# VHH binders against p91247: the designs that were tried, part 8

Target 1, 277 residues: p91247
Amino acid sequence: MAVDMIVEPKWVVQNFGNIRILDASWTFKPKADVAEYKAKYYNKFGVGMNELKNPEYLAEHINGAAHFNFDIAYYPSEDERFTLYTPEEFSSYVKRLGVFNGDHLVIYGRGKDGGMAAASRAYWTFRYYGYTTVSVLNGGIEAFKLAQGVVQSDSKAEGIRCKDAIHFPIGEVCAAKGFKKKTDCDQAFAAKGIKVGDTVVISCGIGLSASAICLAAARSGIVAKLYNGGVHELAYKAPQHLNMRVTLLLHAITVLRCTYIHFTFLYAIVIKIERIV

## First folded at step 1 (VHH)

Design l03x (framework vhh_7xy4_2)
Fold by ESMFold2-Fast, scan of step 1:
Order: structure tokens, then C-alpha cells, then sequence
Structure l03x (fold): chain B 277 residues (1-277), chain A 127 residues (1-127)
């Protein structure tokens, strides 16, 4: 489907649940040493995402936006500051940001001129790799806040949440002496819209809460799949793991749109997989 | 305005008991896990007990397990800590703490996981 190249803040606020948002903020710094960068970060996106965090993004970004970090999405070469990866390598990085084929991607920046220079660079980079359903947010995060858009901070303890994920604390199925009665667990799942015959993917950062919730779901007749890699690995690897299960892969593409949130306590995220229309 | 007001502290002899209370207001009390944490004079903050929003799940630090009991009355928006077999090492300022939205009963609250804590109530165990 055709999308506008430039979208307005009010439109983004109104369509928040139907788009994937990327923060393209970049802070000027001297060009990295080419040999040192290649040894540490070249095509090692997990390492880059852990070590090359952007302070402006961490301090404030649009609620749910992932950071499209220029210091990771590109690499320095002798001739260029922002050298392009192969399509396969680029795809590997952006999947870690929760970007999948078919998403309406909205990119924004901040600061001088609403960050339009940075946002536009990211826009053209996605177009270069064949991604066509991409827009730039006019006026950046500043204009978005004026339109009463929601922003967040995650300078401490960050993680990934999937769109349409059900937040399911272990206390919903466990009491002081172990699992709650089956009828109480059945009601807890029903209250979240999960019933007998449904298929769900259960994940948490550590896997402990997810394991207990998976067992309670199985007792309630719910088909549960446990993913111990946590939400980050689900966002990145689930489509590939599900490639040999066509129906489940199609469902994962529909429901798994992940965004960054501040993590606290041990909890599980339950993703209900529904029939694709 | 979120408020947590602790009470019930005081001077007690070793082996004695105290019951602490925390009156909560300004948020949906039953939707949040609550904890008791303490800070001995000149030391860092130490977690002691956590309870889920429903009250169905509890977690205790090894230093107080078997001696302290955390409980809550959601109808009264009140958190309690029953402290038995008190030792001189239990001397500290005790704080009622609100967690983020979570019902985890197995998590130990790290200092960075405390969303808000009250003014505190002093417990002194001495002869």
C-alpha cells in the first residue's frame, strides 16, 4: 500500500497502534577508527546495541520507538563515515529493532530543524534497501509533544515489548503455596482474552515466569509455546524459527511488532496468535 | 499525589516483636506489588520482603525469613510487616516501597526497582 512520504504529528498520534516508529537521532562525534570499529562492532549488532547507546534517545523518545542508531546501522570505512551494509546484514539489524516487511514505518528526529536531516537520511536508507512503506514525521519529537504525543525515558533497564502482547504477571497463576486452582487460572486467562484452543507464545527476560505461565496455560487447555530467549530474541528469531510452520509464521508476522520499554521485576509477556484473515 | 506513610516503629528488646503499618494513597493499591526495605544507620538500602498486588504471593530475604511476615489489606489500602524474634542487626529505618506494575512474587527488589518509598519508621532493637 502507498503511504505518504511525510506524516503530521496529529496523524501519528491517531494511528499510533498501526505504525512502527523509529528514532533516528544521532549525536555528532569524531569519525571512529576504522580498524577498531571493524574488530568490535562490524556486523555484530547485538554488541553494538549494548555498547553504542545514544544518550538523547535513552533520555527521551516517542513511546514505543526503537533507535535507528547511525553508529550501528552504518559502519566507517576509509572513505566514508556511513558505509552501507549488504541487504542481508541491514535486514538483520532492523529486525532487532522490530521492523518487519509490511510495517508502515515512521521515522523521526530531534533538534535543529526538527531533526529532518537525520530522519530523511534514515528514510532514504530504507528506500535504498527496497522498503517502500516508510514516512518521516514532520517536525520531529518536538512537534509530536506539541500534538500531545506520549514520550518515555529508559536510561535505566531497557527491553523490548511486542505489539498486542498481553502483560501476564506470574501472580495471576501462582499463590503462596504454588499454582492457583485451575478455575482461578482459567478465569485469569479468560480475563485477558485467552481461551481453550488458543495458541500463545510466552516469553520473559529470564524464562522463569514464562515457564510457570506456560504450565498453567497447558493445564487450562491453551496451546502454549515457550520462548526462553526473551522478547528480544522472539522479535529477531521467531519468524525464522516459525518458517517451517507456515500458519504460525504468518501469525507471527501479524502480531510481533516490538518496541522498547523500561523493564522492572520478573514478568512474562504472552503473545496470543490469532487466525490471519 | 502518591503517598506512603509508615508507622509502628519503636524501641524493643532483643527477642521482641513489632508490627509496622503503611497507609497508601494516590494510586490503585491492589494493582501494585509492595515491599518493605530497610536502611541501617550509615549503610545501604536492604530489601526484606515483597508481596504481590493480590496478596497471594510473597518473597522474603534470607535474613528475615521465618521471623517476619508481610501482608496487606487491599480494602484499607494498608501494608503490614509483622516482625518477630527481633535481633540488634534488625535496627534500621524501615520504608514501605511501591513497585512498578507487576505481580512478581519471586523477585527481590533491587534499589533501582523501587518506584517510590515513604518517609520511614525507625526500629531500634537494644537492651
Amino acid sequence: as target 1 above (277 residues)
Amino acid sequence: QLQLVESGGGLVQPGGSLRLSCAASGFTFSSYAMAWVRQPHGKGLEYIATISGSGGSTYYSDSVKGRFTISRDNAKNTLYLQMNSLKPEDTAMYYCAKGPEDYSFTAEWQPGLIDYKGQGTQVTVSS
Scores: ipSAE 0.000, ipTM 0.098, lowest interface PAE 22.2, mean pLDDT 71

Design l04r (framework vhh_rezetamig_d1)
Fold by ESMFold2-Fast, scan of step 1:
Structure l04r (fold): chain B 277 residues (1-277), chain A 128 residues (1-128)
Amino acid sequence: as target 1 above (277 residues)
Amino acid sequence: QLQLQESGPGLVKPSETLSLTCTVSGGSISSSSYYWGWIRQPPGKGLEWIGHIYYSGSTYYNPSLENRVTISVDTSKNQFSLKLSSVTAADTAVYYCATEPGSYEFEAHYDESYFDYRGQGTLVTVSS
């Protein structure tokens, strides 16, 4: 549970599947007009994430890393450029980046001095909000590349990668009398390319099937996170042409920037997080 | 030693497009961790950031200029370029190309010292 404040590139490469990585790169620009920023982006993280994309992150980031964007995580005020949100609002933003309680969070930067100034600010911000398992990657993305770490250039990888969403029927792990034998569940996950040590996010329309699949995954040694979503928000705004199961699944997939193909009440979507170097 | 040099017309008519090129020598754009930027200084005013590009083609522009600005890179010629459309007299300035570190170490202080390397500057006058 105790983590080093500063971790080395080789350590990050070796522990890639067991950490959550955030890119804290920030591109200098003139301070935004306070009133205009508040009207467009204040506490509107979905809008910010779509419109305030960082070109450096889009061009190159550590494989699977989400962007902790200072233009979104903070807001401008009269007296300062990077004003802190309330704990509730900050939590709302970082959940969109795939940060879950208990994750070992590793933050990096880029450029001059290995981006240590930006990475350290993000580190302090997480500590301020009560995160204890946070580290800074020494030397940033450049040092990571020298240690033969894998980088990518795809804005669709912001947050949790979801191009490899796996349709997982509950019947693969459950039968009429409960869970199938561990060996049968192990084989079901392996058959879909999910191995011991992999990290997956499991979601379904109403959360029920996903809960069972999450337990089976944990029994098989797979690091599984259950995504519950915003049931109350979606119930209020759901289009009448979609049932609530489909709407909740689409919300989960949309938040993770995945494409949706099909849904049934008998299965969940398993999203394998691409954290392997 | 890395060197940057601006080139382009010194006089542009109102409503036309201002076009400048920066030639980089002493280093390769495609092997650098720098961002390649444009900044200007109108007569009697401070420095104004225009935008920058990473060698892969990713761009970020000053929001006040975004609708008029295009920055492009040509790695084969080791050059990057600025186009500013629909110019007015307010666009009269000395234009500089510069390297940017891609970090916020100068968040509280924006001046010439923010740039590790900068061209000599080229005066562009917008006049009929």
Scores: ipSAE 0.000, ipTM 0.168, lowest interface PAE 17.8, mean pLDDT 72

Design l04v (framework vhh_vobarilizumab_d1)
Fold by ESMFold2-Fast, scan of step 1:
Structure l04v (fold): chain B 277 residues (1-277), chain A 126 residues (1-126)
Amino acid sequence: as target 1 above (277 residues)
Amino acid sequence: EVQLVESGGGLVQPGGSLRLSCAASGFTFSSYAMAWYRQAPGKGRELVAGISSGGSTSYADSVKGRFTISRDNAKNTLYLQMNSLRPEDTAVYYCATEPGSYEFEAHYDESYFDYWGQGTLVTVSS
């Protein structure tokens, strides 16, 4: 399929359901230490996506956009800040962003000059790896908003949400003194339609709140699975469950009800997340 | 040259409050999003709160209802009001920004940028 190299904001709004949008925003900072980066993040995209979150992307991005993070998509070498991975490694990263062969990718930036420099670098990177159906959004997120495009904020799931998500504030099960009584937690889950025997997927951008909710759910007899990085894994495996139009409830944890997650060792998951975070 | 200088950290008792400040220079502050990150001992860096150029805010689940991020464009300053502090809030707090990426096209621009502050330590007595 032939696509225009540059697409206009109104076109993106009109074609929103038929494109995959990537946010190429990048926080400028001194080049990372090569040895430290290689030990922690080189070819460890799950770790990078969890730890190297971009604050501007989390605060505001085009509804449904995944973050093409330069601190993850490239690695620092002695002479270069943005060294290219092998095609196999790059493919592994972009699949985690929900990018598959045949997608029409639209890349945008923000800030000075509409972020065209960052968006263009990402564009040429995709072309270098053989992706031909890729475009840059003219004028970035700023122009998109002027064209009445929808944006969202997301400290949890990098701009994507599971459909039928239940927003569950940690304050429903915890107080300053620790967990609330089991009966209070039981009632909190029941009030949201979650019953003994239900299987839920619990998502939190940083893992801390989700860990507590998982433990409270286990105490209430609910089978809970925690996904570090939230809907990234779900988008990857079950994109049909994504809700691109979720109003962010600032006090909530997203709780998902999934019937296909049955072999979960809750205690191992809670301990695992606490060590990661 | 982008520079961010955090201040306002200190030792506080559980339930106490602190206000962090981040003085920004070297870019058009009002045009860019700002955020607070923190790193606790033995943990990775994590987002605490973000604020867009237009004033839209987002918060980590663990701080919602307790922390408030705000900005003063006239003073080029980012703030984090922290209330009802808990021992788990103990961390070094850093501010960050996303200036436009035009600078990345010049290979040598990187040598002129300072580190993203030294951070400011917040210790909540357990």
Scores: ipSAE 0.000, ipTM 0.100, lowest interface PAE 19.5, mean pLDDT 69

Design l05m (framework vhh_7mjh_2)
Fold by ESMFold2-Fast, scan of step 1:
Structure l05m (fold): chain B 277 residues (1-277), chain A 126 residues (1-126)
Amino acid sequence: as target 1 above (277 residues)
Amino acid sequence: EVQLVESGGGLVQPGGSLRLSCAASGFTFSSYAMSWVRQAPGKGLEWIGRIYTSGSTSYNPSLKSLVTISRDNSKNTLYLQMNSLRAEDTATYYCAKDYSPSTFEVQYLPEYFDYWGQGTTVTVSS
């Protein structure tokens, strides 16, 4: 299906649940040392996404948008600031952002001239790699807000923080005859630092194991939310009608290292959510 | 209020040298990186180089051996020294103020220069 090269803010608001949004904001930084960058970040996208965070994106971005970070999507070489990866390497990075074949991508920028220069650079980069269903948001995040689009901010903790992911095998709560008794499940959660009253998000890339762990957690008095599509899919499918509380949870998952979880894990991933005191 | 006024252009013979100046006013000159950009007749904009607030420089690799950029913060003035000029260097030369205050290297994106001078024309001809 053909898509418009340039889409308007109202169209994006109306189609929010059916598109993948990317923030192409880029902050002026000194050119990285080529050898140092290659050692630390070249083709190590998880490390780059953790360490090379963009302050403008963290301060404000369209709800559910992942950051297409120029300091990660490209690498510095002796002759160029923004050198292109191989198609395989580029694909590895953008899959971490929740971008897959057939997705309608909408890229936006911010600031001078609505960030059209940065957004357009990202647009042509995707087209170079063979992604055809790509659009640029006319006028950037500023125009989107004027059209009553929803934005998020990482500069406010909003009282919630995400702890590092806990690998939780289904065998901790199930045996050959079904669920283990409640006292055994209570002990399994306690051994991982999860207690009555805690809030957890449970995710699994390989089937129904997360559902069983969610039921065992609920029986143990743990406030458990099930997510079975992985963190990348959650960011992609964030709907425009999400309430404030759900937006806070998505924000915590997206920005606090929780977006680096891969579907190759054999376990359900349990993410503990705590209020910042 | 922001003003950038280039000077020093004119007719020069091949192999000659010229120094262009850009007088800046209306902003804190010492807080911004400054660039030189040129446009040959009938062609697009070509970035020449940038000087950061630290005095460090970054050049278009195809022009690096031809040019030197410097600044004098006490005079709010940016300079472009050009040597071994060729007919291909015939262009209108602009100084440009970077969008954000920065000591950082950045590749040229025309939309990120928030002010430009009126330009000064350099013609290289015998």
Scores: ipSAE 0.000, ipTM 0.095, lowest interface PAE 20.4, mean pLDDT 71

Design l05x (framework vhh_7xy4_2)
Fold by ESMFold2-Fast, scan of step 1:
Structure l05x (fold): chain B 277 residues (1-277), chain A 127 residues (1-127)
Amino acid sequence: as target 1 above (277 residues)
Amino acid sequence: QLQLVESGGGLVQPGGSLRLSCAASGFTFSSYAMAWVRQPHGKGLEYIATISGSGGSTYYSDSVKGRFTISRDNAKNTLYLQMNSLKPEDTAMYYCAKDYSPSTFEVQYLPEYFDYKGQGTQVTVSS
């Protein structure tokens, strides 16, 4: 797959959901003490991602964009501010950002000159590690907003609310002796606003409750799409979050509003598919 | 800050037993379903068992059903896994995991929650 090195904001808006977007924003600060950094953050990406958050990224970033944080992706050494990790260590970090082999990566920056310096550094870093399907967003987040791209803010509260998702406990359709009667299941779906003829995507991180709820939904005449990617194995340092990068075609182009879903052990997440054209 | 600390792993002979514990802190333990998952060396994560917040409902993978028992002590904020009739195939790093929430669904942004699974406890079944 060949991709353009530089992509325009309008193209990114039109292809949103089919690309992996990374925010390469970096705030200049004096070089960290090497010994202190290594003791706390070297090859401890989960700690780094929890503690070394960038205020500009938290305040505003392109919807769905993960932060490619220079204070985490590189480490300070005696001779260098941005020392490169081994390919295996780098891969461990970027998998946490939802970057997988074959993804079309779009990297952007912000601020002076649209953040092209930071975005370009990240671009060449990915190319150095063998990623070939990588692009830079021309003009950064500012140009993206002018093209009517959607941005979001993170809070210190846990999680981002998704209005199209329905939390559906397996106990709504199952009892000790198996499935509840069809009439009870029909009422459970109706109580959640799901009716005969609706199309839903059902996801569960481990796959247990999602399969049972999908079968109960089918018995009730609901068209259920089970997202099997939700049971994909996660690396041990990317514990319970997964990227649900799914675009479903019904009668036109439809896009799921929820891109990231946490594992649910006794519950399935049901997402109604909306037509967006 | 949410913290999960697993313990109780070790070396055991086939047919033996071990009890794993997970000490939880930083959240209302009784309000969340809890699970045990495992990862054999060089392989993917495997689901083992889950228990509801009240302890009234349990589910098991077919590979451990009848051999393992998941339980919890909500007064002590502790999750347990009793493992009986252990097999070499049970050799893995075992992790305690918390369900996100029993209430209104909320999409969690990936970079914000990487470390809420515990450090794990190693179980090795060898003769």
Scores: ipSAE 0.000, ipTM 0.103, lowest interface PAE 20.4, mean pLDDT 69

Design l06b (framework vhh_h_nbbcii10_fgla)
Fold by ESMFold2-Fast, scan of step 1:
Structure l06b (fold): chain B 277 residues (1-277), chain A 129 residues (1-129)
Amino acid sequence: as target 1 above (277 residues)
Amino acid sequence: QVQLVESGGGLVQPGGSLRLSCAASGFTFSSYDSYALGWFRQAPGQGLEAVAAISGSGGSTYYADSVKGRFTISRDNSKNTLYLQMNSLRAEDTAVYYCAAGEPTDFYPSFDESLYDYWGQGTLVTVSS
């Protein structure tokens, strides 16, 4: 085995950012009608992820965890409640959760017995499909919180793995007469840990600053997408090296409105994305 | 500390209606969307009987055959309260009614009393003229 089957909360806290975390919480409900499920959700993972959200996951989950939703990952058949998809379809679903080859996957549950039954089912499902670098978090989200782990609200089930949001003032890329020269903008992005080849989502909420920062990022060879707080994703095509291969579902991305108590600052929030769905 | 407190019991005539409430403290219903919430009753000289259960984020409901079409179970997560609306009451509905909270099970429907960890003190419902 490449990794331990069971990992402790302290280990998970210390390795946060180097692992992919999945929430396997499941809410008991009657078995869905087979024909109805097949018509609405079978092999339609985008529809399932949009419509079959789990309220407990939405209210609280480990920071950055996507939801491995049993109502989506499995389908009801005449013989079984949790029928397995083909390897190809399962791969399609878990890629939407930000799971890729080589990831150390950590699965957790919640509630009685730390949700070990649900987490263990998910563990064996991944092992069945040949995933070897998978572990179960001992004691679930409850034990993780006791180990001072960070939790959040809002779903990240859309398969977006986000790092810390970066507060980026427009003055870092603009001066009185327009954009700063490319070398100054390159340095400003590098100072924030953003480099050529990175994918970032930029949001300003209301202002125009995010549009300017997006253009500067594109000029620096950074794959940049604008999330406008109105619902729509905008992408700016710029240099030949700008890599815009896939459109993203942005509903899971945190859009922060930040206002200093005594002043309003004009800035944009940049979210670095490690994976594209 | 988890506590469930029932209210709304009393004397009612056959054919009448009554609404029971169960106020939860020490936990929130939003944190227990994965858990079963239910009503059980114990009639004089009889054992404990499951009446209704509500489970899942969608509010799926289960009813004993004796109360189907007459009783309605519901929850209000904002008030942390479980309800049982009892219509068309019969003398056979006379019992002490208990609300209960517990983990969901793979069994369907979830009427096994042993799966419920927390119980209220009970409220008496008497159907008599």
Scores: ipSAE 0.000, ipTM 0.096, lowest interface PAE 20.1, mean pLDDT 70

Design l06q (framework vhh_6qgx_2)
Fold by ESMFold2-Fast, scan of step 1:
Structure l06q (fold): chain B 277 residues (1-277), chain A 126 residues (1-126)
Amino acid sequence: as target 1 above (277 residues)
Amino acid sequence: QVQLVESGGGLVQAGGSLRLSCAASGFTFSSYAMAWFRRAPGKEREFVAAISGSGGSTFYTDSVKGRFTISRDHAKNTVSLQMNSLRPEDTAVYYCAAGEPTDFYPSFDESLYDYWGQGTRVTVSA
């Protein structure tokens, strides 16, 4: 059965229920140690799928798309970053993604040039294993959204932006050797209008950056609360227009209007809470 | 307004060293991950090295690991690339970039970097 090698976003939207969609997003990272990778992940696809998550896929992907993760679909060898598995091993992996013989696969990427390099690599990998009904989505997830396609999040890497929220980069309180001295952190908070005795809610979606900022705030005498789990749940249920209700140690309650954004490694959203009683 | 200005490029013999610097202005320097990319004549731009805003995390492409060191100086608002044991294959225009990597699987993809310098040329002779 002949399918077009390249399909347009509007065609994908119109045929959404009749295709299997794969996200081929890949984030470059240093080549894994061959021996360590083989011990942990080689031909252990369940382990790989659980532990080797891609942050861009988690934050946003086409509704129903599985992730064709290059860190799992290929393995590192001495001379090659993306070494190919046997057909039987590859079949074992892609079946876990819900891919079976006869499916019309549509593969997409994201970012620069619509992610066509990553999507094309995945395309040729499937062709190498004898899969013939496979296409690449022209322009990637960005073009798909412009064509009114539906996207979703797995929630873990999602975040929110609240009206009047303070964007607080981790570098304001951390330097090359760890936390900055207390006086520098005190000044960073003061510059943002946060003072001793204030209460703040800190969120960054997945908690990494927010944890450091929360510790620095506590050292400065600021009452800081992490809101990572609640932020994820709110973003999942109402990503574009969120109202969050926060209860503080001082029984101060406020309602904040928020909008959806992806949280980055270097930033947290800091919300200064004021009593409304 | 964000500005990135590279310096330190030049001609060097194989086995030699160069230190590239990137002066950043128009933003809180420590807020942004910084990276170096390079483009050899007739080739596409490729990732070289990245450093987190705190400076606590550094990442290198395989071909420069052990030879290049990326660092930052918050007081000077500068990110530097110390290039040792240079090879003819390192000949390229080197670009400084500013952006924000994700919390896991840090991205070396150009699409994460919104601000770019004009580049500085490095030529390594045989």
Scores: ipSAE 0.000, ipTM 0.100, lowest interface PAE 21.2, mean pLDDT 71

Design n01m (framework vhh_7mjh_2)
Fold by ESMFold2-Fast, scan of step 1:
Structure n01m (fold): chain B 277 residues (1-277), chain A 125 residues (1-125)
Amino acid sequence: as target 1 above (277 residues)
Amino acid sequence: EVQLVESGGGLVQPGGSLRLSCAASGFTFSSYAMSWVRQAPGKGLEWIGRIYTSGSTSYNPSLKSLVTISRDNSKNTLYLQMNSLRAEDTATYYCAKDLYYDSSGYYPLEYFDYWGQGTTVTVSS
């Protein structure tokens, strides 16, 4: 029923599958220009999540945690740095973070005082909007890492190797006004060492070329995983309901250095995943 | 629009030197750490090194004695100086923009939000 306002790192580890974790890290920056912010980001949460990235969250966060980004959750006004949205607008934003009524939210921060100031601001913001099942992680990400010890050295990603990052022009599978015939696409993939039953990760700058190559690969019987915008976009838009296999894949991908390359041209990078054990 | 354009690649003899340039536009260049990454034919990506906003550098230990990364913030340009080139240095060289990923040595390639299209360097006699 009722939840504790402050939860300990060990409790979070033990209840990981039953909670929604939010990273409330915020890096102090000069206040944004009000007019410029409103033109670009006010109530445009998809745009904000793509463009207003927090480097500390991207570099390190608790697995499964979405970023409750103060530069998005609030907007600057003439008199305030953190002006509150309407309940409807706020709900639209946090829904994108996988937060729904009834979820037990656990909010953490990092740095000075374990990030308790930032985490507490986020806590009271949720309470202001009527969310009652909210807790703050005592001591932040630093305390959480200590409670998990050296478990990170045993990541599942250690058993996975990226064979090669393959630069794959869309012209290998498309001609004029459509896809090349299946046999030509099959030959294009085979020429690069990709065969039926292989699993590949496909990435490009904005997903268009990668999407076409992914469709051609699927038609050829290749198991293709498409990632738009690469690791950074995937981290911000983590699936709202992660099963264990999806969580393990996301963790593995963060270790695969050759997985995400952003080319904004008519090219995509295809990476064959080969498990060595 | 963020753009990174590499130049300076070409054919060079073993033992020679080459300097690559990366012209950056569409962002405040001086505010970001920048990296060089290469990919030899038929091989995976190899991180070469990073230059922080302070001008300090961090290199792949296997390449540290062979390369120097520098930047000119007044020209929005990143440089990679390579000396004592070997046939195994034949690769496509990429310029990459970092997201203030300055404090951690973990997973450097996963934290680049923009890459150039690359410039090819061929080392042969």
Scores: ipSAE 0.000, ipTM 0.107, lowest interface PAE 20.5, mean pLDDT 69

Design n02x (framework vhh_7xy4_2)
Fold by ESMFold2-Fast, scan of step 1:
Structure n02x (fold): chain B 277 residues (1-277), chain A 126 residues (1-126)
Amino acid sequence: as target 1 above (277 residues)
Amino acid sequence: QLQLVESGGGLVQPGGSLRLSCAASGFTFSSYAMAWVRQPHGKGLEYIATISGSGGSTYYSDSVKGRFTISRDNAKNTLYLQMNSLKPEDTAMYYCARDEGYDFWSGYYEGGFDYKGQGTQVTVSS
């Protein structure tokens, strides 16, 4: 499916639940020593993500955006600052950012010229590796804020995104005066492949959104289990193992693949549990 | 409209200290990473240090690491460079610069200047 190369801030706000957003902010620095970088960070993305944090991203980013960090996505070689990894290695990194095949990826920057140079660099990098459903946010984070887009700081909560999990906004089941009608909630679950009789595990960093979605799911006849500890604990205690398979047992075995991202108060993660036949 | 005005240079003896200032105006200072670069007489520009827009990250050239400290005051739109243990080799015109873009086709970052100021001369001699 074809997507526009450049998307406007208002469009991004309106389509927030249907896109994956990456922050491509980068601050100039001297080229790293090649041998030192290779020993510490080369193809060690978990280490890089823990140690090479960008302070502008940490202080302010679009809600739910992961950081596409140039100091990690590329490596320094003898004559080149931004040397490209193999497709397999690049895929390993971007999956850790919660990017999967088929996602509509929106990349933004900040600062000079709305960060269009950095965002465009990231755009062409994804296209180089064969990713076609990618766009640049026109005007960066500043234009997004002017369009009443939501931004966050990393002072509050961190967590993981599980591959094959469903990202479920609380707005799918709640309106200004409380829960939406049962029929609207039923349709929201059905639209995401969840039906009466299914068993789901619902997780959220703070539990509020997950609790509301769990109640709506129960009303729709979905067997919903609130799970907040194990996934959240894994993100805090073992971040270097985040791109791993996890087995959940609840009278059924489900194998999950998870990637580290920041939890948002607007979303819960819903995992459909299927019995192994 | 965009202005960067450096000050604080002068003559100092080896082992001495100086603090450079750069007053910025005409743009949203806190939104841009800032850099210090220097040019010795008759030679090319040398990168010295960079600081992120928030002030949370700093980067230094190997020649000044441990001796120089870059900082900023976003409320005053001012960039600073604290220079300690000065050497004769530090003699140069010092310039304030905004973060510059890069050539994404080649994958190379081409420098640290978006708008270069007038400069301030630092001379280290006995």
Scores: ipSAE 0.000, ipTM 0.136, lowest interface PAE 17.3, mean pLDDT 71

